# Ledger of designs, part 16: VH-VL binders against PRELI domain-containing protein 2 (PRELID2)

Target 1, 189 residues: PRELI domain-containing protein 2 (PRELID2), of Homo sapiens (Human) (q8n945)
Amino acid sequence: MGVSVDVHQVYKYPFEQVVASFLRKYPNPMDKNVISVKIMEEKRDESTGVIYRKRIAICQNVVPEILRKSLSTLVILCWKKVSILKVPNIQLEEESWLNPRERNMAIRSHCLTWTQYASMKEESVFRESMENPNWTEFIQRGRISITGVGFLNCVLETFASTFLRQGAQKGIRIMEMLLKEQCGAPLAE
Below, E stands for the ipSAE of ESMFold2; O stands for the ipSAE of OpenDDE; V2 stands for 0.75 times the mean of E and O plus 0.25 times the DockQ between their complexes.

## First folded at step 8 (VH-VL; framework fv_siltartoxatug)

Design d4 (from c17 with heavy chain S56D; at its last look DockQ between E and O 0.05; V2 from the best seeds 0.00; counts 0 for: pae E 16.2 > 2, placed apart)
Fold by ESMFold2, look of step 8:
Structure d4 (fold): chain C 189 residues (1-189), chain A 123 residues (1-123), chain B 107 residues (1-107)
Amino acid sequence: as target 1 above (189 residues)
Amino acid sequence: QVQLQESGAGLVKPSETLSLTCGVAGGSFSGYYWSWIRQPPGKGLEWIGEIYHSGDTSYNPSLKSRVTISVDTSKSQFSLKLSSVTAADTAVYYCARGLDYFWSGESDAFDIWGQGTLVTVSS
Amino acid sequence: DIQMTQSPSILSASVGDRVTITCRASQSISSWLAWYQQKPGKAPTLVIYKASSLESGVPSRFSGTESGTEFTLTISSLQPDDFATYYCQQYDSYPLTFGQGTKLEIK
């Protein structure tokens, strides 16, 4: 069984400003778990104007400490025996398709670490708001599936769902701060 | 157009703290990574650490127990403190700006440098 | 830490010569390499970034190439203003590290 988390946010800033802030989001002091972000590939489709980028983020692995605080001693002992989850850093791959002509952007990310035991994937879209063309709609869906941990799969997936939701809320707060700092007060209707 | 200027005491006693400030003029402070780099007289360059305008830092592990880099965005300044100095810390200290990561795909190549300030550690 | 090894340490050349300075990384750094020029008593200036991209305002006689973990800076026709010390620097991973430098001197 897998779990998913959906997020919907409207940033009261134009698409171009929101995308600019998003692409500079990491590393960022409000998300200190992200150690570095590096562009690995970029392609520009001249016929459509779509810009594809692939980025790799290296993050601190906070999972062992968060799980120690959140789980019973027995579950923690089983967790300690899953050695692949104790790596110091994890890698996330992010792909983006920016379409400046249509004023939308699709983003997909997934975890490159732990692929034998877990699948962690997120898909996001930025697009012009139907309510106000000077506002930007953000829609994100995160999914986690855990296998190969026996009876603990359900417990770990429930914990991962909470972690995804909290991470998405943190990402929204970071974006609001970056937009206010770099672009000033949000645009009103 | 963008200019960086190091300032601080040029003579520091052993075991004390070296303190420098870099002022950024003629351009945007936001959106860049800012670094401290040092060069002992007649020797090569050593990266000390960097800071993003929001306060996020990365330090050279060889110095991390003694170094603090901080930022004052209202003054477009960032600072270096290096504690417990010895004669080995005598160097010209430079502040530098990293390339704009957004849209360029580049960071941490240094396109703008201050003129450097010599700090001597001597009794 | 990624070690950056430059060669030669000192290079003597005449105006008009084609010169090449080499920098080797101890592991793959993709193209995340910069070259700097430093004249005595002055701060370094950026010459090349991303292994082969020429910084604005740098003469076109400068070029950079890469092959695996080996990077080269080439000056196609040496001018009097080019006599300086050159450093490579990797920016693939922390800590950022520099080569030990190559001093380019007049013969």
Scores: ipSAE 0.000, ipTM 0.456, lowest interface PAE 16.2, mean pLDDT 79
Fold by OpenDDE, look of step 8:
Structure d4 (fold): chain C 189 residues (1-189), chain A 123 residues (1-123), chain B 107 residues (1-107)
Amino acid sequence: as target 1 above (189 residues)
Amino acid sequence: QVQLQESGAGLVKPSETLSLTCGVAGGSFSGYYWSWIRQPPGKGLEWIGEIYHSGDTSYNPSLKSRVTISVDTSKSQFSLKLSSVTAADTAVYYCARGLDYFWSGESDAFDIWGQGTLVTVSS
Amino acid sequence: DIQMTQSPSILSASVGDRVTITCRASQSISSWLAWYQQKPGKAPTLVIYKASSLESGVPSRFSGTESGTEFTLTISSLQPDDFATYYCQQYDSYPLTFGQGTKLEIK
C-alpha cells in the first residue's frame, strides 16, 4: 500500500534565485539529517539548453529504533533474511532538468535504500508563478509504497507519511531561510 | 498518553548558564520535533528552538549564539542550555512536541506541552 | 522573521456571544497557522491547526478561517470555560513566531 503527499509552495523570489538556493540547499545546519550531497553527473543539451544533473544524497536513517527492531525481528522470522532497516544511512538519488530558457526545472528523486521493503519517489517542478513572474511556484508529489511487512504496513505508512511531510516542510523552511539570507526580503506583489 | 515534564534549577545568577531538561513519557520519542518555548511574566510566547531525535536542531536566530539544545534518545529526554543569562531571560520555560506531520488529519503544530517551569535570573 | 499581529489585544464579551479574533501575517504562510488557548498559570493548549482544522477534543464551537494572510479564530457561542488568552502561531518558516496574544475576558 502506498502513501502520497502533495506539496505546493510559492517563493516570492525570481526563478533563478530560487533554483540557485535549491541547488545549494544541502548540506545545511538546519537539517543535519542530510549528511552529504554529491553530483554524480552533469550534462548540458546544446540544442535545448537543458542542464541535467544527477546527485546522490546521504541521509541519516530516521526510522524509529523500535520499528527497526520489530521489523527486523519480523522479517527474520518470516523471511529468514537479515533486515537492512538498521543501516545508519540511506541514499537518495535526485535527477534534475533545468531549462533556463523556459525558466522551469523538473526534479525526480527516489530512495536507493530499502527497495525490497519500500519504494519512495518524488516528482517536483519549479516554475514561474502565474500570479507574479518574479515569484516561483514549487509543486511536489511524493509517494511511498510499503511492501511485505504485513500487519505493520499501517504503522509504516503512517511513519512514511510523516517522513514525507516533515521532509517537505523542513525543506521549504530551509529554502525560505536561505532565500532571505542570500537575497533579502521577499518581493512584494 | 504522552506527557512532557520540565526539570532544572528555577534560579540562575546573571552571566551563568540556564539548564533545563524535558522528559518525555507515555509515547514515542522518535519521529517528532521537540521544542523549547518561553514566556516572560505577563508577556507572549517566544520559540527558542527545536531538536529531532537524530540531533538535528534549529534555533531562533535571536538566541542562537547562546542556545544549545541536546537530546538523549536512550532516556527519551532533551535539554536546553542558555548561556550568559540576564534578567531578560526570566520566564516560564515550556517544552513541547511540535510539528506532528501527519497528513491523515493529525495535528502538525505544538499539540503537547509540559506544564512549564519558571526560571528567574537574579543575583 | 514573519510577524504575527493579533487583534484585538483585549476582548470583552459575555457568555453566549459570538467572538472573533484576528491574526495577520507579515507575509504568506500558506495555511500553516495554529491557534492556542492559555489559561492563567497553565501551558497553552492547541485549538486549531492548519488554519481551520479543529484539534481533537476541542469543542465544535471553535473554528478557524483563512483569507490570504489574514486568519480568524471564532467562538460561535462563548462558554465560561473559554475565557483565556489566545495566541496564533505560524509554522511556515523559521523561526517559528507567535502573535502577541488576545485576552478574552468576561464583560
Scores: ipSAE 0.000, ipTM 0.525, lowest interface PAE 12.6, mean pLDDT 86
ESMFold2 (binder alone), look of step 8: mean pLDDT 90; pTM 0.939

Design d5 (from c17 with heavy chain S56N S58N; at its last look DockQ between E and O 0.12; V2 from the best seeds 0.00; counts 0 for: pae E 14.4 > 2, placed apart)
Fold by OpenDDE, look of step 8:
Structure d5 (fold): chain C 189 residues (1-189), chain A 123 residues (1-123), chain B 107 residues (1-107)
Amino acid sequence: as target 1 above (189 residues)
Amino acid sequence: QVQLQESGAGLVKPSETLSLTCGVAGGSFSGYYWSWIRQPPGKGLEWIGEIYHSGNTNYNPSLKSRVTISVDTSKSQFSLKLSSVTAADTAVYYCARGLDYFWSGESDAFDIWGQGTLVTVSS
Amino acid sequence: DIQMTQSPSILSASVGDRVTITCRASQSISSWLAWYQQKPGKAPTLVIYKASSLESGVPSRFSGTESGTEFTLTISSLQPDDFATYYCQQYDSYPLTFGQGTKLEIK
């Protein structure tokens, strides 16, 4: 069973500024859970001008903390016995394809941790807004599929849903903050 | 070191179009916003507009109807056209680099300027 | 448009003096303010960006502060080379706008 989240956001900033802010989003004091982001690969297609980038993000595992707050004592006790979930860090891989000519960027992200238990994938697009060429539209779809957890499936799904939604909102907030910090006030209509 | 140089006619007749070009040398053209700024004799500075290498432009609303800024990335140049000029458009025109919102980490302000070129509108 | 009002328009001072130029924005511009120095017949040069960051190569006697919509450029000890016209500029929102300038002249 899977949980999906859809995000649609319009940033009232030019595409280039939004992309720049996105690429500098982490590390950020607003999200201390993101420990590091490393560029693993970068290349440009000379014919198309598309810039490909692969990054790995290391995030602090906050699942145990979240579970402590939301789950019954019994569930917590059961969780404590699952040592594989007690990893200190989670790794995320991100691939991006930036097309400066067309002013769009596609992003694909997935979790490299706990792949035997859950699959987390996100697909995102930044593109020039049709409403205003100086605005940028952001569309994201995230999905978490949980496998093999038995009676905890429902709990984990709920958790996953909450996690995805909160993460998305937090990401948007951080982006808005960064854009303001880096680019100033949003462009008026 | 990065250098900017304005070029174009220094004398323009009223109602005609002012045309200037700025050449960028000694550095990357990509990743920066390139601006035109003017200064009438003995007066302050007025921002005209800017362009990114992708062609994205922003104009001062006061001049938007008359201003066109274009870019030629192959030549590392960007240009200014100001139509229907009057005596009020007489000024020293500067090109400048600024507002780096790319991942270069450079200053967001105008850190490099051309020497400026005087354009006089006269019959 | 955001109006930038500088004061004073003319400032007379002597070498060694501490001088302060003020710029007030008509609305909040956060810290998106730059200061430029312009000498006669020359292009402006960047002195301060982001309200208080010193541009590379600029002497440390220059500094910038911000308080709300009020910004200041201070020269702690005026040198002969500092006599020029100074402009503030906001880049919080478009259109970018400059102050009217402050001419710093020798007393």
Scores: ipSAE 0.005, ipTM 0.543, lowest interface PAE 11.1, mean pLDDT 87
Fold by ESMFold2, look of step 8:
Structure d5 (fold): chain C 189 residues (1-189), chain A 123 residues (1-123), chain B 107 residues (1-107)
Amino acid sequence: as target 1 above (189 residues)
Amino acid sequence: QVQLQESGAGLVKPSETLSLTCGVAGGSFSGYYWSWIRQPPGKGLEWIGEIYHSGNTNYNPSLKSRVTISVDTSKSQFSLKLSSVTAADTAVYYCARGLDYFWSGESDAFDIWGQGTLVTVSS
Amino acid sequence: DIQMTQSPSILSASVGDRVTITCRASQSISSWLAWYQQKPGKAPTLVIYKASSLESGVPSRFSGTESGTEFTLTISSLQPDDFATYYCQQYDSYPLTFGQGTKLEIK
């Protein structure tokens, strides 16, 4: 099972503006540590208009720095014992399905690094708000399961959940800043 | 092939409203950002603003109080109105298309430009 | 507003020369930068987008590079058709802003 982190945000901007802002600055930026993003595949379904895209992101591995700042001695000792955590960069695979006709976008990502020891997956949706068609809901669920360190898995999963929450919060702040700069004040209720 | 063509009066009196229309031919209108850019004689380029087919606009803050950009999707046209003009508004006015559909994130690099139309503000 | 500063303002060169024009952004713009060519009496035309991607139909002698907030347009061997004014433009943040231009003229 593992640990799940859920995020729900309403941007007071139309779907098209939110998606354009999301795609424009560092496609799928989760934090400031994204090094590069490369598009691997892109397809358009002629019957539905849905645009599928697969990307690979390379991110700076900040786990060692985060663990060093931790107050938990057990987390630090576990990190030092598991050398695979010391790789300089991590890879994330992102798939997206943009549906312009239905005004929604689904995104799925998972970590390609550390697969022997951990599973990290994330699902996100942008969609028109049911309360106001000029607003956009953002719904994200991240899940981490760690299997390679025995009884310490639950401690490491709990620590990782705070990491996911911090990353999602940074992404939301970046989006709000970009939307204000690009589109002006949020639309009223 | 997509073509853009500016039209409107080439002479406008001070304090009046400058009005231009850009016609889009030979391609899709929906799904792109459409911009107005101007160039005073012998000077550089200034972005005025843009519009998406839904009617959403973004304006240069330096002009925002005087600018209105509108779209008529049924005619594949978008327009510029600039109120309270002065001699400083004399320029060649261009319409332009963003490079790609909004999906790519390239929407504000301009791959297709109209030929430009000179608008002179003078009594 | 993001200021785009081009240098030089005027560049004199001969056919066959390698030419470099630079554009510096007042803050990070990632790779969201375009280069345009404008000939007298004509509209600008897109040369480079996303800092280094060549627009369709543009000769391969044109190239773009980036380093931090500095962006460079290079023409590896000038042809007569390349004498024009070149503008950079950032499209990272509103308002969209252009550099002041670099006039590339024949020696």
Scores: ipSAE 0.000, ipTM 0.489, lowest interface PAE 14.4, mean pLDDT 79
ESMFold2 (binder alone), look of step 8: mean pLDDT 91; pTM 0.942

## First folded at step 9 (VH-VL)

Design d6 (from d1 with heavy chain D100R L104F; framework fv_siltartoxatug; at its last look DockQ between E and O 0.65; V2 from the best seeds 0.00; counts 0 for: pae O 10.2 > 2)
Fold by OpenDDE, look of step 9:
Structure d6 (fold): chain C 189 residues (1-189), chain A 121 residues (1-121), chain B 107 residues (1-107)
Amino acid sequence: as target 1 above (189 residues)
Amino acid sequence: QVQLQESGAGLVKPSETLSLTCGVAGGSFSGYYWSWIRQPPGKGLEWIGEIYHSGSTSYNPSLKSRVTISVDTSKSQFSLKLSSVTAADTAVYYCARGLRYYDFSDAFDIWGQGTLVTVSS
Amino acid sequence: DIQMTQSPSILSASVGDRVTITCRASQSISSWLAWYQQKPGKAPTLVIYKASSLESGVPSRFSGTESGTEFTLTISSLQPDDFATYYCQQYDSYPLTFGQGTKLEIK
């Protein structure tokens, strides 16, 4: 079973500014859970101008704390049995394809941790808004699939859904802040 | 190779408006942020503001009320207007190019040679 | 505004010397720092970007480092052509701001 979350956001900033802020998004004080981001690979296609970048993000594992606060004792006890979920940090891999000529960027991310229990994938796109070419549309689809936990799958899926949504919202807030800070006031309609 | 060239009056009277234009040649005007930076004689550098080819602008708050930067993409030019000038606005004015969506090109990699603007009665 | 504080204001050195110029940001600017070289009567030229990346065409004797909010520009072995005024600049947040400058002069 899997949970999907769709996010749609319009930033009232030009594509280039939004991309710049995105690439500078982490680490920042607003999200202390992101410990580090490392560029693992970067390539530029000379023919198309597309810039490929692979990054690894190390994030604090906040799942146990969240579960302790929101789940029943029974769920907590069951969760404790899965020692592998108690890792202090999780790793996320992000691949991005930036096309400056077409003013779009595709992003694919997935969790490298807990792959035997869960698969978390996100696909995102930045592109010019159809409403205003000086605005940037952000579309994200996240999916988490939980496997191997039996009766807890439903609970974990609910958690995952909430996590994805909250994460997305937090990310958007961070972006808005960064855009304002780094690029000034948003463009008027 | 991309070249930037400032042009405009080198002498402006107090309370008048300083007006400069930067011409971009030898490369794409689109996709970059274009800034004005000034340097009073014997002093450091001050960022005035920038404009994207789309017309999006950002100004230094210290000068925001007096500064207007505009762009003419058809001519690959952008301009600076600084109103109500005083002697404090006497400086060499530079135009420069920056790229803001690449983390390896965000700094000002290309500068004009600068033009001295003197505010004097 | 983010203040960039350079030190020293004036640095006297000789050809062949190893010199270091420091720039401190009033707050975190990540790695979004550039170093510029300016000779008298000339426009600044980019030397280092992103704190430690060498601009194309700049000699390898130039290098940049970062530690927190402290940034350094190092010239491993001064050449006659290196005597100039150097400026750091942050481009993390608006307004963009420069350091006060360091005049590197011949001893």
Scores: ipSAE 0.013, ipTM 0.578, lowest interface PAE 8.3, mean pLDDT 86
Fold by ESMFold2, look of step 10:
Formats: C-alpha cells, sequence, structure tokens
Structure d6 (fold): chain C 189 residues (1-189), chain A 121 residues (1-121), chain B 107 residues (1-107)
C-alpha cells in the first residue's frame, strides 16, 4: 500500500541563506529525535559545479511512543507482536546535490532501517522562487511503499503517516528558526 | 545521450523464472530511480517496480511475492527476476529511468527499446 | 491503488484539429501526473510531467492542465507525427499506475 505526503513552503530568504541554514540544520535542540548526522562523502563535479554530499542521520525510534498514543487496541497488539520495530535507533541516508550556478538544491533521503518490509523515500528541491528572486521555494514529497507482512501493515502504516507529517512540520519550524536567528526577519512578500 | 537496453531470454516456460537485465549507457547511473514496466501485446502499461542505485526497492503489490529487482552499479545495470510465470506474464518488458533528482522521480523520461518475453510450454 | 481512467478510448481526428484527452484519478494525486506518447512497436516517450510541464524537445502544441482529479492533454493543431496512443500515469503514490490509453487515429 502506498503512503504519500507533500509539502510546499516558500521561505522569504534568498537561496544562499536558506541553503546555509539547511546544511547546519541538525543536530538541533528543537528536534531531539535526530541524534547525530555524519558526512560520509562529498564530491564536486568540475564541469557543472554541482556539489554532492551523502550524510547518515541517526534518529530516535519513536514508533513505540506513537503506537502507545494511538489508543487503538489493534495497533497496540500489532506492535507488541513485532520485535523488529523495537530497535532503539533509525538510520536515514541523505544525498544532496547543490548547484550554485543554477541556484537550486536537490535532496533525497531514504530509510536504512526495516528495508525488508518497507521503503521510504523523501525528495526535496530548494530553488529560487518564480514570484520573487529573493525568496526560496521548497518542495518536498515523501513516499512509502509497504511490502506487507500481514498484521504488521497497521503498525507500519500508522508510523509512516505520522512520521512523515510530523517530520515535515518540525523541519519547517527548525528552518524558520534558523533563518530568523541567522538572517533576521523574512523579506517582504 | 543516455540509452537503455533490455536483454534476456525471450521464451520462458511456465512456472520458471523470467530474468532480464537493463544496461545503461551514455550517462550517469547514480542519482536516478530505475524501473521495470511491462505491456502485454495490444494492451496497456503496468509498473512492476523500481530500484535506486543504493539497492532500495519498491514493488507493485500485485507482483510483490514473485518479483525481485537488483542493481550492479559497477556495470551500470539493473535486473528483473519474476518467478513462477504463467501465460499472463507474456508482455513486452521495458526498463525506464525516473526523472532526474531536480524534477522528482517516478515519471519516466528515458525508456529502453523493450523486449518481448513469451511464456509458453 | 489509484485508478486512472482515460477518455475517450479511441479518438478520430484530422491533421490541424484541436484535440483533448482526459484522465481522471480515483483520488487526489496533486500535480503528480505524466503523459506519454507511444507509437506502434515503440517504447513510450514522455510528453508532459507534473501535470503541465512540457518535456524538453516536445513541441509547444502539446499542453497539460488539471482541475481537481481531472487532467487533460491538449494538442492545439494536430500534425501527422501526433497520431499515436497516449497514456497518463500518476506518480503520487505507490503503486505507480497508468490509464488504459487513448488511441488517436486519422479520421
Amino acid sequence: as target 1 above (189 residues)
Amino acid sequence: QVQLQESGAGLVKPSETLSLTCGVAGGSFSGYYWSWIRQPPGKGLEWIGEIYHSGSTSYNPSLKSRVTISVDTSKSQFSLKLSSVTAADTAVYYCARGLRYYDFSDAFDIWGQGTLVTVSS
Amino acid sequence: DIQMTQSPSILSASVGDRVTITCRASQSISSWLAWYQQKPGKAPTLVIYKASSLESGVPSRFSGTESGTEFTLTISSLQPDDFATYYCQQYDSYPLTFGQGTKLEIK
């Protein structure tokens, strides 16, 4: 079964400021679930100027807490039957392509945990807004494919939907905080 | 110019495994999602599944128990195995590239020529 | 699964005509819709992505629009090269799904 979440945000700051804030976004006190971020690879394409980076993020596994708050007896029973969901941390791989010449940045993330039963990908683009060149458009989409293990689907679907929505909203709040802190009030509409 | 080419046996016996490889030439393999899509003769298109160069996969649930997609990044190739085939699996099989990372994946801008695989005794 | 329903199944038209092909999604897919052209014996080719963005090298007589869950491919003045089968495809959620196709034929 597929799960999808879309986000569209306009940051009223120039591309370079938004990218600088994004690159230092984690770890951040507002997002305690992100424990660490490590750069694994960085490459520059001489011909295009595109900078590729690969990072690994380690996040607190919040699935047990989400299941407890669901109040659904069926979801709680599914969770109690599944030891694979009880790992302490979740690993995410993030790749980014920064193009300073074209003033855009693409990001792709996928979960390294639970890959045998589900896949999760997020794709994001930062680019100069067509409405105002001093603003930055942010488009993100999260997609999950669940390969299914019968009764585990209810647990995975609940976690996936909640994780994507809450993560996207938290990410936006962190970015707005960093931009205000580093660059002052947003530019006029 | 990027080109994709499917290869593999064109005839497969019922209950056996269909196996295809897609070679990617003339462009980057990294940074794209790669899909298999099939088309029974005279009919429409069905997405089989996708793979990223990291090995991450997503499959059509209608085929999930029988399908495996794998990747060999050193050869710029990815492959399809479909087990326990029947006559219903007779189709032209295409490999296809998802859009580049700036345009979001899962629309397909480059397709292979396609290869007919027939399932019969 | 998101069902994509195309209409009409077959469309007869003449060179120079303006034609429209419609695709309806069974639920919201935002703008994550692509259009493909396929000629007999050939692979599909991308025409439109993200509902209205024209793929590089595709003539400007092709355009795409959306309204709610309904998507339209328009060809403003048909040329001989445009007679083919057209498919829509959603890429909002898994599994990726195609419409059943619209065959555009010479009248």
Scores: ipSAE 0.644, ipTM 0.837, lowest interface PAE 1.5, mean pLDDT 84
ESMFold2, look of step 9: ipSAE 0.618; ipTM 0.832
ESMFold2 (binder alone), look of step 9: mean pLDDT 92; pTM 0.947
ESMFold2 (binder alone), look of step 10: mean pLDDT 92; pTM 0.946
OpenDDE, look of step 10: ipSAE 0.006; ipTM 0.542

Design d7 (from d1 with heavy chain D100R Y101W; framework fv_siltartoxatug; at its last look DockQ between E and O 0.04; V2 from the best seeds 0.00; counts 0 for: pae E 8.7 > 2, placed apart)
Fold by OpenDDE, look of step 10:
Structure d7 (fold): chain C 189 residues (1-189), chain A 121 residues (1-121), chain B 107 residues (1-107)
Amino acid sequence: as target 1 above (189 residues)
Amino acid sequence: QVQLQESGAGLVKPSETLSLTCGVAGGSFSGYYWSWIRQPPGKGLEWIGEIYHSGSTSYNPSLKSRVTISVDTSKSQFSLKLSSVTAADTAVYYCARGLRWYDLSDAFDIWGQGTLVTVSS
Amino acid sequence: DIQMTQSPSILSASVGDRVTITCRASQSISSWLAWYQQKPGKAPTLVIYKASSLESGVPSRFSGTESGTEFTLTISSLQPDDFATYYCQQYDSYPLTFGQGTKLEIK
């Protein structure tokens, strides 16, 4: 069983500005949960002009302490020890394909932590808005599937759903704030 | 061929404001981050800050309280103001071209010739 | 801030020599390291970017390597035009920071 969240946002800023802000979005004081972001790989396809980037993000484990303790205790008693739920940080891998020529960027993200018990994946696209070429559309689909914890799957799925939604909204707010700070007021229609 | 040229007063009194301008010619001003870098006589290099053509700025925390970088896209130039200067601010000041909007590389591939600014009474 | 420790501060060598300059970062900077050459009274010029990529127009005798947080600039066969001060610079994180420099002088 899994939870999916779809996000659609229009930034009233040119593609270049939106992408620039996105690439430098983290870490920042507005989201203390993101501890660090490291670029692991970058390469450019000379024929297509597509720029590939791989990043690793270290994020704070935002699973409530009570839930972590409860899950650990219950899982230990019923199944097996799940110590990895108590990790202080989680790791996320992000791959992006930026096409400057076509003014679009595809992003794939997934969690490297808790892979035995949960799968979290996000796919996103930045592209020029069809409504206004000076605007940028952001489309994201996130999915979390929880397995291996039996009757607690429902509880974790509920948490995951909330987490995905809140995270998406927070991300959008951060982007809007950064864009406003860096680029000024949004472009009018 | 892209060329950068620094301009401004070479002598500034203590407590006054250092003011420099970098003119960009021969290429696109848009799409790049533009930096100021200084070098005290006989010493190493210090990054001061950068600005994107849209006006987005980033400063070295060591100088943030005194530094203002601005841009004039219509003239393809960007400027540096450093307030409350002391003898420690005496240096050759360089402007340089850095990161492109779609690049992760923030190496400086083009530099101005540099301009000496001396802080003295 | 990320500190870049460069060594040696001064390097004396002869034409034809193989020379290596080292730069160590205080933390991981991935491959986001540049090397610059600066001659007296001149602005620095980019030599290497992304740790090992040779800037256009730079002779092939220049090369860069990386190992963890350690980076090296190598000149395979020193030429008269290569005597200068070299600087490493990280662009992984703000603020951008430089090494203290290595003066390559004639022995």
Scores: ipSAE 0.028, ipTM 0.641, lowest interface PAE 3.8, mean pLDDT 87
Fold by ESMFold2, look of step 9:
Structure d7 (fold): chain C 189 residues (1-189), chain A 121 residues (1-121), chain B 107 residues (1-107)
Amino acid sequence: as target 1 above (189 residues)
Amino acid sequence: QVQLQESGAGLVKPSETLSLTCGVAGGSFSGYYWSWIRQPPGKGLEWIGEIYHSGSTSYNPSLKSRVTISVDTSKSQFSLKLSSVTAADTAVYYCARGLRWYDLSDAFDIWGQGTLVTVSS
Amino acid sequence: DIQMTQSPSILSASVGDRVTITCRASQSISSWLAWYQQKPGKAPTLVIYKASSLESGVPSRFSGTESGTEFTLTISSLQPDDFATYYCQQYDSYPLTFGQGTKLEIK
């Protein structure tokens, strides 16, 4: 069981600009849901140039508001029965492998909140576009599986996948605004 | 190790265009932001703008209508043009390298020696 | 635009003194602040970046600290080579802006 959400975006900016904007994205004034970010671990492999970083983000929990506004009685009843969804904030762990020489970055994140009942993971790659070396391809796959709610797992996974897609779309809009503000107009094709 | 050197005319007439070039030697051109910064005589520093090797630029809004920064990666050079100059544009002009992009920094670790450009009839 | 205000404008001190120069940002800039040293007729040189990180080759008597929107450059035991003008610079938001400078003079 589990649901995957895939996102593909091409930013018309060079890899270095896109990654710099991404790394400054949290916290920022345009994303109120991210409250704080703390670097927990950092390793630099001088032989390859790869920079590994582990960060913990604290985010406002918007799940209860999304569920509460649902018109589905089944979703509302599930929300009322699972009190652990009512925590004020959620924690996300992010690991990143930035390779400046190969001009790519791999990112893995997962939710530290609710781990006994759910797994929410994201994998992302930024890399130089094959179409234009001054453009950056962003590929993201989110996966959600819920194991502790029995017959409702598939329904809750479907609803959560909508949340994940909306979050990815918001992230893309924020990145585009940061890139325009910090780096100017997108490069022509 | 890495050296920056400004070149261009030191005297420019009012209403004409100031044009400078910065040559980069002894290191990598790619992967850095390159800036122009000026300092009027006896005064502080003003950031003019920056460029990445892709041609992506950011300019100080106070100068945006008059400034163009360009890059020639094959020559490891970047250039400044400032149009419609007045006496207020008289300054020492520096080119500078930003720190590596993955250190999240636009602090300037390497500067050229600067060149005085005087705007006078 | 983020205004950077330095104080004092002129600071007189003797060799061996502990000196402190401050820089205030008109809004939050997190830790995205640099300090530069400039001698007459010369280009600025980077001393501190990210508010508190020493640039390579800078003597350990230099240090930087931050508190809210106020940033401090400290020289723990002033040496003859340290007499110069010091500038702070924010790099949180465009346009990048510098403080007006603090001239550190021999008393």
Scores: ipSAE 0.007, ipTM 0.534, lowest interface PAE 9.7, mean pLDDT 80
ESMFold2 (binder alone), look of step 9: mean pLDDT 91; pTM 0.946
OpenDDE, look of step 9: ipSAE 0.024; ipTM 0.631
ESMFold2, look of step 10: ipSAE 0.007; ipTM 0.611
ESMFold2 (binder alone), look of step 10: mean pLDDT 91; pTM 0.945

